# Miniprotein binders against o77086r1339to1564, part 4

Target 1, 226 residues: o77086r1339to1564
Amino acid sequence: KSLEIAEQMTLLDAELFTKIEIPEVLLFAKDQCEEKSPNLNKFTEHFNKMSYWARSKILRLQDAKEREKHVNKFIKIMKHLRKMNNYNSYLALLSALDSGPIRRLEWQKGITEEVRSFCALIDSSSSFRAYRQALAETNPPCIPYIGLILQDLTFVHVGNQDYLSKGVINFSKRWQQYNIIDNMKRFKKCAYPFRRNERIIRFFDNFKDFMGEEEMWQISEKIKPR

## First folded at step 2 (miniprotein)

Design gc1
Fold by ESMFold2-Fast, scan of step 2:
Structure gc1 (fold): chain B 226 residues (1-226), chain A 82 residues (1-82)
Amino acid sequence: as target 1 above (226 residues)
Amino acid sequence: SPEDELKRLLEQAKLLIRRARELAEKGDLESAIERLLYAIWLALMALEIAEKTGDEELKREALELIKEAEKLIEELKRELEK
């Protein structure tokens, strides 16, 4: 069951990702303009909606045992997403489980340790070194984390350094831009061989039942007061 | 139109490769490499449009420009490191 859910999530992610045009990414990186990047915006919105949906689903449950069961279901889905190289939905669910309203609740040691191990992949303090290494070793099909692609393109554009100190030319600035675009193009042409389940796909393409951030914190504090 | 944009991108990429060769002849290897990297970027954008429009000839042209620029970059980098 959890496998089929992960497969359908991946088919939807792949469809949204492949619709993103390279010019949209370049325009966003330079100008941060959402109106000129409609497919990129849809893909980013889907990531955010998935995260908020997962948080809301957990927080709405009144019973602690039911919350634990749903967290374990999400963990199982995440393991399948990781195996099929869907980093985008994997990170969306991880951002939900590691969110403030969820993380502050008392969880069993096994759950806490497993979430911590997942977070090692995306440790931003090391500039996502572990994730970058994993991605470099990944063969298509693959759905990368678009947030890092956008961050890298933005940093390369903002850097404006033509030369490194000591008279070394900064070939890496222009070459990094080329590599980012080439990798995105490579991943966009990959297809997953899964069978479509339109019922599940439509659910994830149109989910609307989620709480706002303030409501999530209020519910979290009601479950476990400060 | 997409076709006009595709042709514009390919013409700009060709111009950048031509200018890069001129800069290399003058011994300005660093500036030449920068123009070649821009040419590859523009050719990749052209390739994306050509795939969507199904224009196999312009798709082939974009791929050839990318390969030409990549080969030239490797040659210039070797010279610069000497």
Scores: ipSAE 0.000, ipTM 0.163, lowest interface PAE 13.1, mean pLDDT 77

Design gc2
Fold by ESMFold2-Fast, scan of step 2:
Structure gc2 (fold): chain B 226 residues (1-226), chain A 82 residues (1-82)
Amino acid sequence: as target 1 above (226 residues)
Amino acid sequence: SPEDELKRLLERAKLLIRIARELAEKGDLESAILRLRFAILLARYALEIAEKTGDEELKREAEELIKEAEKLIEELKRELEK
């Protein structure tokens, strides 16, 4: 059951990811103009909605055993997402389990240790070295973490200063942009061979029943007072 | 000109900080932090050009934007982690 949920999440992620046009990503890197990057924005919004939905689902449970049962279900889903190279939903759920309101609650040792081990993948203190290594070893199909792609493209765009060299085309800048984009194109070419379950896909495409940050902290503190 | 490019970079950095503040107010802290990281990248690039061209006014503006965005990122990260 958790496998089918992970497969359907991946089909929806793949659909949204594939709709992103390369010009949207390049234009966002240059101008940071969200109005001109509609498919990119939908994909990023879906990541955030998934994260907040998972947090809300856990926090709304009144019983501690039920909360732990649901967290374990999310962990099972995450393991399936990781095996099918869906970093997007994997990191969305990880961001939920590692969020302040969730992390501060009392969990069984096994749960805390597993979440902590998952966090090693996205350790930003080393410029995402672990994630970059994992991604480099990954064969398509794959849904990468778009936030890092956007960050890298923006870094390349602002770091080259080609306009200070009159008459010289900066092929280094073009080459670096191409490599980042080529990786994205490579992942977009391969489809996931899963059978669609429209009921599950529709649910994730329309899951708007979630709390805001402030409400999540209030409920977290009611469950486990400071 | 280099000065025109500097002004464009700084204007975009300011816009990103404004967008980040709006996103943070709506509770989208992750997106806000991403916009702030972009703002810092643009402002740092502007700072490097301003240092090379000797434009003290735009250099100060770039430094102020970097500090503002870095402070906001730390505040939002504390909010996320608590």
Scores: ipSAE 0.000, ipTM 0.324, lowest interface PAE 11.2, mean pLDDT 79

Design gc3
Fold by ESMFold2-Fast, scan of step 2:
Structure gc3 (fold): chain B 226 residues (1-226), chain A 82 residues (1-82)
Amino acid sequence: as target 1 above (226 residues)
Amino acid sequence: SPEDELKRLLEQAKELIREARELAEKGDLESAIRRLFKAILLAYQALLIAEKTGDEELKREAIELILEALKLIEELKRELEK
């Protein structure tokens, strides 16, 4: 069942990702304005909702053994997402499992170690070297991580002339523009061959069923007092 | 060592640019562009190491490789858009 869930998550991510137009990306880089980048904003909101939805599913369980079973289920889903090159949903679920309210509950050593190993992919050292390398080696179909797209667009917006070069090129700004635009073009050309399962998609219900951050902390503290 | 890692990354970036030129000659422009983006990533990693170690010569070499790959990408993209 974990495979089918991962496939349906990927179809939803792909639908939102492919609607993002190149002009939206360029306008966001110049302006940082959500109104001019509606599909980029919807893709960002989807990531956040999925993360909060997953946290809420775990925290609502009364039984410790059931919580561990559900965390293991999410780990299985993540492994399928990684295999199918859906970095976006993979990292959304990772952000849930590595969130404060979840992480503080101190899971079995195996779970903690596995989550820690997943975090290596998104290590921010050397400008996300591990992730950028993985993405460069990835063949379509693929859904890239929205967080790095937004970070790179912000860097393009505030980037300055390349002080290391005698030329008129801002190498960091140009490199990031090329990387963002061409990766988007490359990945948008290939569709995932999965069949839609409306039952599972309805189950997700746009990932709307989640608790706010304050409520999640309160429940976490009830499960394991400070 | 950091210096060995830096030189290895620069050598790999040069190899990828060479492979990209060969692929472009054969008409495989999309594969060529992919090699060039990978070359930029490796050269950028080399640049970061060179900045940390203060190797001005290797830093300059890394920048030159990035600029070469960017120019070639622009040329190949114009060819694809026809």
Scores: ipSAE 0.000, ipTM 0.129, lowest interface PAE 14.3, mean pLDDT 77

Design gd1
Fold by ESMFold2-Fast, scan of step 2:
Structure gd1 (fold): chain B 226 residues (1-226), chain A 82 residues (1-82)
Amino acid sequence: as target 1 above (226 residues)
Amino acid sequence: SPEDELKRLLLQAKYLIMLAQYLARKGDLELAIKRLELAIELAKQALEIAEKTGDEELKREAEELIKEAEKLIEELKRELEK
């Protein structure tokens, strides 16, 4: 069911997250180069594939009531993901439900209100205050939102020189970088205590048959003409 | 200081524009647009501080970042409509 699905998604996310080495995120924050950050890139690709899979699954349903039923199933999975501190898959599914092709369709008010409430967690207008507060209260195990970690590391990098002068290391910059990754290191050390269901894990580790962005908009417009 | 806050807001806005370009290349156009919208919000905050402090150089920088992000949003929205 929804709980087992959320648990298996979390085990896969944890595996991908744990493979990310700290030098990858530091280097990406500095250079934005995908080739030098392969595990980070794989983790981000998995996020995108999860989002696109969820959008495709909803849009392929011909019946409006079946679409609502499936959206409610995703909402149920998201509630489990949030409780187990899996921000990665939680935000991937939220990005699907809050995507243009999905959001523009007419949903029951309850669904719209629930999705809107989920969006409050990632409200970026106050430098992600809600998310930062939630993360600060979170005990491991946890899979954090890597995008904010990358944002913070890039801000520190751009705002500070590597050296104060020739041969003089900027220790303040390095200490700030260390503090930002401290939570990531802490969360990587703690494993989720779930039993593996290889069938479900294999499914999520090998996504197939999802629509491209253009196809999603075309189908959305067939369901509700612009 | 107001000047330090202004510079930090501008650096965050620049990062979000770079991140949005990365996300767009990966095919995540909607997330890219959301990052650009945040960049505009931060750049507008920077613009307000620059106006109050009379820093014409950083005011111009904030205005250019807003224009760049708005142009990118229009381009990505056109891609989504395709």
Scores: ipSAE 0.000, ipTM 0.172, lowest interface PAE 12.9, mean pLDDT 78

Design gd3
Fold by ESMFold2-Fast, scan of step 2:
Structure gd3 (fold): chain B 226 residues (1-226), chain A 82 residues (1-82)
Amino acid sequence: as target 1 above (226 residues)
Amino acid sequence: SPEYELMLLLYQARLLIREARELAEKGDLESAIKRLEEAIELAKLALEIAEKTGDELLKREAEELIKEAEKLIEELKRELEK
């Protein structure tokens, strides 16, 4: 059932991603006004809710065997997401499994090694070189990691001025922004050919079952004292 | 390079027109007009680049954006005059 779950997650991600208009992304980089970038904010919130939901689901389980079973199911879902080029949900689940409250719990060697190998993709010590290389080799359809796109746009914005002088536009800055968003535009052109399952989609579109960071640490420490 | 600069100017002009429409819906007609005037400025710069590079398609797009923004300014000015 992991395949069907991954497919439905991808259809929801694709729907949210496709609604994002390029002007919203550029405007977000300029002033980060949520009201003027509603589709972008819904997509970004979905990433965060997915991550926190997965963490909460694992930590709420009181039995070690059940926690291991659920982690293995998430790993299976992640493998399907990676194969269908859904980097966004893939990284959302990876961020959950590699979060402090979860990572510190004792897992089987196999689980620990798999998660560690997945983390190589998001190693920020090389400016996300591994991820950028993987994305460059990816053919549509694809859902890229929006966090890196927003980070790159923000770096270009804060590192450069809009005008060189009064009335003179900084074309270098605007061209760099275009290059960053061009990748996003390319991936929006192709649709995923999956059959829709409304029950599963509605479940992922309504995340109410997650706890805050402090609560997660408290529960983690009750499961495995420091 | 010039084509990317041209496309980005057109995107920024479209963004300003969207901001203007949102401001007009909220009743801030004067701010909407200012956004539209800025959009026309960016679209005119795009037009100059398109003329120098011989890009007839983007030249036409820039001309259409200028015309759209000018029409909206006239409509909003009529509303301001009651």
Scores: ipSAE 0.000, ipTM 0.101, lowest interface PAE 16.9, mean pLDDT 75

Design ge2
Fold by ESMFold2-Fast, scan of step 2:
Structure ge2 (fold): chain B 226 residues (1-226), chain A 82 residues (1-82)
Amino acid sequence: as target 1 above (226 residues)
Amino acid sequence: SPEDELIRLLEQALELIREARELAEKGDLESAIKRLEEAIELAKQALEIAEKTGDSWLKLLAEFLILRAEELIEELKRELEK
């Protein structure tokens, strides 16, 4: 049940996101020290584990039909995540489907077209313009993409010139800091009204047995040689 | 350096806020409030240094730490009244 899975993913994301203290984010941007920002680190780790779990699940399937079936299940979950404004898990799954080892495999045209349409949201060549616009139009409750928050904070610390060179709007550090913090405060105030399913939550809270990058490429090339 | 001291004060204040949250979860609201009051004192010291050195980034961080600790104290005091 794709809807229930998306709801439980969102409850876990909301729990992890809500625990993040704003000063953790500011200190991490300054020092890049994960030990001083434990809740931020947990939320970031969860994003990465979700992405690698999805990649591993697809690549472990030896049957092409089963691989397509699982990709379609992930796409269905992503559609539910987008509707409930969970950009974080939505982008974690998208990063999996658009990863090199997965993307290079030949998928049916419908699947390829859907993934391509999703990628428009996170096109980094436009400095995440589409995502920034979507986020600005989003009403709480919402789980924003932590990667962009970290990127924006790092660029504010490094300087205005790096922002301009990356195609991002060049503006004062103080205005950018207030904007980032205000968005985090705004999204933390509203809770999702879903009922908890502890079995599903425990599963996502305890990701294990996923492949490393090199192993994923090896398996991808075995499925479809270059 | 002044910046090193500023960062240490902010890290110590943040750690006190984390300790306070853990104490509150365990039901020790009075100890939690004491940790938060200490965090505010450290953050205020950090704020003074940030103002003198002109560090707008860490000044903003110090201001948020003070606000967050004050919000938590108010919340915990309301719980004690129940």
Scores: ipSAE 0.007, ipTM 0.296, lowest interface PAE 9.3, mean pLDDT 77

Design ge3
Fold by ESMFold2-Fast, scan of step 2:
Structure ge3 (fold): chain B 226 residues (1-226), chain A 82 residues (1-82)
Amino acid sequence: as target 1 above (226 residues)
Amino acid sequence: SPEDELKRLLEQAKELIREARELAEKGDLESAIKRLEEAIELALQALRIALKTGDSQLKYEALMLIYEAELLIEELKRELEK
């Protein structure tokens, strides 16, 4: 079941990712205007909703054994997502398991060790070196982590002058932008060969009733008082 | 209709970009920039309509016009700074 869930999450992610148009990414990097980047906004919003849904699902369980059981189910789903190169949903679920309200509950050693090993992929201390290496070695189909793409485009835009002198375009900056865009096009071209399950897809495309940040901390503190 | 308004706005934005390019070639960079800023305003209006009506092709055209106009504004502003 965990495999099928991961496959359906990946089909939905692929659909949303493929709808992102290159001009949206470039305009967002320049001025961060949501109106100019509607599909990008939809994709990033889906990442956030997935993370918050997973946190809420775990925190709403009143029994410790049931919470542990659901965390293990998420870990199984994450392993399948990683194998099929869906970094987006993989990182959304990881952000949930590694969130403050969840992490502070002190899980069994095995769970803590697995989550820690997953976090190694997104260690930012070396400018996401581990993630960048994994992505470079990844053959399509693949859904990359959009947050890093946006960060890289913003860095190129802010860190480099568009023109070196009177009318002379900064070709290094343009080349870096085109390289990032070409990488995105490469990942958008290939489709996943999975069979659709509309019931599961509709669930993830329309999930709601997740808790806000403050509510999550309050529930966490009720489960394990500080 | 919304579709007619959308197409009208896109055609007006394209014409403003064309006028801006001609003004820039003649050395009137300030007037060119003003035409491009007007083009972006019209293209944004077109984008809003396209988003409400779900017209993916015209949404793409509006977004591309905004992107191209902004690149031209950056180029012309750089030229004015010397």
Scores: ipSAE 0.013, ipTM 0.455, lowest interface PAE 8.3, mean pLDDT 80

Design ge4
Fold by ESMFold2-Fast, scan of step 2:
Structure ge4 (fold): chain B 226 residues (1-226), chain A 82 residues (1-82)
Amino acid sequence: as target 1 above (226 residues)
Amino acid sequence: SPEDELKRLLEQAKELIREARELAEKGDLESAIKRLEEAIELAIQALLIALKTGDYELKLEAYRLIMEAEKLIEELKRELEK
């Protein structure tokens, strides 16, 4: 069931997220060295693997009706993830559904509209104002989006980070340092009270069977030729 | 597609940075700075697409290109005003 899957995804995300130590974040901001930030890197890799796994799962289905059922299942999982404040897995699945190989396939209008509405949360306008506002209003427990954490750490590293496109709000280096640290401290203090299902957790911790990007495009084009 | 545009923008930004380094080696600091400013514009466009599409690796690549070009501009401006 979709709820249990979302809960187990969240327990795994929480475990990976809480292993990230503040010194790793500060070191990454200083030199961008992945070797000095192993837990941060593992959390980042998990986001990417989740996204690519979801894309592969959809594309491997031969039947259009079966693909639609699986997309609806992912949407249902995403709704549960959003309710439990797991932005990380929520956005990993969203990045899969909004990826080129998936988005170009013909979907029912309802599916397209739902995915579009989910994208509003991560709209990059005004430096992700919508997401930052939602996150600020979120009470722990919460798993923030790794992509924005890494963006903010990279901006801290730049030193002079006021150079973004017109219309995009930039933050001072000092503010981003405090914001990242404060959010990590705040969100790491509260644990999710879900019951563990080791079979499901092990699956997501070791999901290795996914396609590369080139294979995904080839299969997408085979399903719906240009 | 947005992904094709993203990859094109990143490749063009990298090429502009390479051209800027060559111009700087020749002592044409003003032209080098102009190429770097163009590279930043393209990298920012790539960044916005990558953020919207959720491509973490290309987001990070775009940020690194912006950082590289900004630092080089500052160095060249300092050299130009010496």
Scores: ipSAE 0.000, ipTM 0.129, lowest interface PAE 14.1, mean pLDDT 78

Design ge5
Fold by ESMFold2-Fast, scan of step 2:
Structure ge5 (fold): chain B 226 residues (1-226), chain A 82 residues (1-82)
Amino acid sequence: as target 1 above (226 residues)
Amino acid sequence: SPEDELKRLLEQAKELIREALELAEKGDLESAIKRLEEAIELAKQALEIAEKTGDEELKREAELLIYEALMLIYRLKQELEK
């Protein structure tokens, strides 16, 4: 059951990811203009909605046992996502489980340890080294974490000028952009061979019922007062 | 040999990144950025050698070091602005 959910999430992510054109990513890194990057914005918006939906799903449960059951279900889904190289949805769910309102509730030892081990993949204190190594060893099909791609492209743009002087092109900047984009193109080559379940796909494509950050903290505080 | 030089350049780049992280921890952001810029130059030299010798593994290692150092510089520059 968890496998089918992960497969359908991956099919939707693949559809959205494949529609992203390279010029959208480059323009976003330069201007951060949503009007010129519609497919990229839909993909990043979907990541954020998935994360907030998962947080809301857990926090709305009145019973502690039901909350633990759902967290374990998300962990099982994440294991399937990681195995099929869907880093995007994997990290969206991880960001939910490692969010302040969820993290502070002090889950069972096994849950806390497992979430902590998942965080090692995206540990920013090591400059995402573990993730970059995993991605380098990954063969298509794959959906990479778009947030790091955008961060790296913005970083290249901020750290380098388009021209070294009037009329002199900065080829180092173009080379760095090419390498980042080449990885993205590489992962778009292969389709996932999963059977579509339109009911499940429509659910993830249309969910809108989730809490804002302040509401999540208020509910977390009611479940476990400081 | 080119292989010995490649390995030495990668080790020096890693050392500079470690020094940069220690400097950043102590609040010396400008010195940390300088070390990271030096690490990138060494990693680029390693990348060029790996590309010429066809060493795909070390080529990827050099690319990852460049990406890591560039991301750190961006974060440290953000800290300096505030």
Scores: ipSAE 0.000, ipTM 0.141, lowest interface PAE 13.7, mean pLDDT 76

Design p1
Fold by ESMFold2-Fast, scan of step 2:
Structure p1 (fold): chain B 226 residues (1-226), chain A 116 residues (1-116)
Amino acid sequence: as target 1 above (226 residues)
Amino acid sequence: SPEELLEKALELFEKGKLEEALKLLEEAIKKDPDNAEALLWLAYIYLEMGRPEEALKYLREALKIDPTDPDALFYLAMAYEKLGNIEEAIKLLEEALKINPDDEEAKKLLEELKKK
C-alpha cells in the first residue's frame, strides 16, 4: 500500500522536521558539530539512510522482474509524496533511483522516462529554479528538502563572511537567513492529518540494513557488466 | 507583513534614512514582538546612531528569543563596552567565541579589553 507507506514516511519526516530548532540550522553554516545540531543531524541522516536503503533494496533483488516491480512501487510512493508536499522523502527516493548504480541498469523505457521527468524538478543547471518555484507555490503542510536549506545557509555564510567588520553587521546575510528560516517556520505550523501505523513508522525510524557506495557499484556491475 | 517591513527597513538603511528605518522596524516589533531579526536590526541601527543604551535593550530581548546568536552576543558586548562595562563585555565575547571560535573581530576585541 503505497499510499499508506507514503503517509507514514511523511508523519515521521514531519516529526523529525518539527523537532529541529532554528538555532541548530543557523549554527550549521558556522559549526558542523553534532552536539550543537542533534535534531538537524538526525533529519539529514534520515534522508541519507532512506536513499541508501532504497538503493540497497533494489540491488539485492536477484530477479530483473522483481527489481522492476520494486522500482515501480518506489515510483508510486514518490507520486503520493509529491502530492502531499513531502519534498524531502520524494527527493531521497529520487536520489536513489537516479544514482549511478541504479541508473546504469537497463530499465524498461517507461521507467526511464518517469524517472527523467522527476529529475526535471531538481535540475541543477538553474540553481534548483524549478524546485524553488514549486516550493514557493506550495501551501502547508509541507516538508521541504533539507539539502537545499543547508546549501543555501552555507552559501549565505561563506559568500558574506569576508564582508563583516567590527561594528558593522551584514544585514544582507541576516536578511537572507531570515527568509530561509521564515519558510521553515511557516511549514512547521501545519500538521499532517494522517493516522499513525506504528509498525511502518518504526521500520523507517530504524534503518540499519543498507550497502555502502562501493558495494553498490560492485553489485551493479555484476548485474550488468560493462 | 513583518517580512515586508524588514525588507523596506533594509532599503531605507542602505539609503541612510535611519529614522525612517527605525519606524518600520518598531512597527514590525509591534506586530510580532518575538521577531529576533527585527530586534537585532533595531539594536544595530541604535549602535550606528551612537545610542548604545537603546541597543542594549533590544539585544537583550533578541537573546531571550535566540540565546545562541553569536552576532547578537558580539553586538551586546560592543554596547556594554561603549557604556563602560568592560567586565560584562568580556564575558559576552567569551560566550560568542565559544559558539563561533573563528570570529577574528571578537578575538581582537577580547584581547584589547583584557589588556585594560
Scores: ipSAE 0.000, ipTM 0.208, lowest interface PAE 14.6, mean pLDDT 78

Design q10
Fold by ESMFold2-Fast, scan of step 2:
Structure q10 (fold): chain B 226 residues (1-226), chain A 109 residues (1-109)
Amino acid sequence: as target 1 above (226 residues)
Amino acid sequence: SPEELRKLLDEVKELIELAEELAREGDPEKAILKLKFAIYLLELALKLAEELGDPELIRQIEELLDELLKLIEQAEELAKQGKLDEAIKRLEEAIKILERALELAKELE
């Protein structure tokens, strides 16, 4: 059931997100060291594993109709994730469906149009403006997108390295840190009221046997030669 | 807040000037980082101005940002290939567009 799966994904994301301490975020902004930010790193790794698992799941299917069926299942899960404000898992699955190896395969028009509409939220040409607007309007509970958090932390780091005037550096750092920290504190206040299904949670907490980038392209090209 | 908007736009101006200097010194990778940071801050400025700002003006600025992000992507690829002069040329074009976007954004104050 797509709804229950989305709920359990969200409970796991909430647990990983809530374990991230504010000092880890500030330290990562300062020196970008993953070893000193273990919970931030685990949350990031979970996003990446989810994305690669979904890609691998689709690419391993030999039957085109079965691939379409699984993509539609992911789309249903994504709709539930978006409604419950789980941007992190929503965007992890979207990054899978919008990945090169997957996108280049021929899909029915409805699937292509739906995925394209989802991409509007994370349009990189707008510096994530649509996502930032959606996030600002979102009431807790919410799981924010790790990708934008990491980007914003990287910009704080770059700003500190630039040797800009004291006033300018302090403003930039304060503004970026305020947005990151304020959102984290705001979204950590409210818990999701879902019942746990440990079997499903354990599955998503123990991803394994997914393909690497090179293998995905190789298989994609075998399904649909250039 | 008008005060917060002004501070963001001042920071964007400083980052553009640093990017120009780095491009002139033949360092496209560092110039690209400054420009990406400037774009990020300009997008935050647009978000602050959204409620009371002119929607048509905001749209024009977003279109300019779209054009300059494409030039930055081209510069990144050229720099990766070791074509530093061509990368710098793309960054000079991007800087001009970003300067225009900043001037338009000042009208939101």
Scores: ipSAE 0.000, ipTM 0.244, lowest interface PAE 11.2, mean pLDDT 79

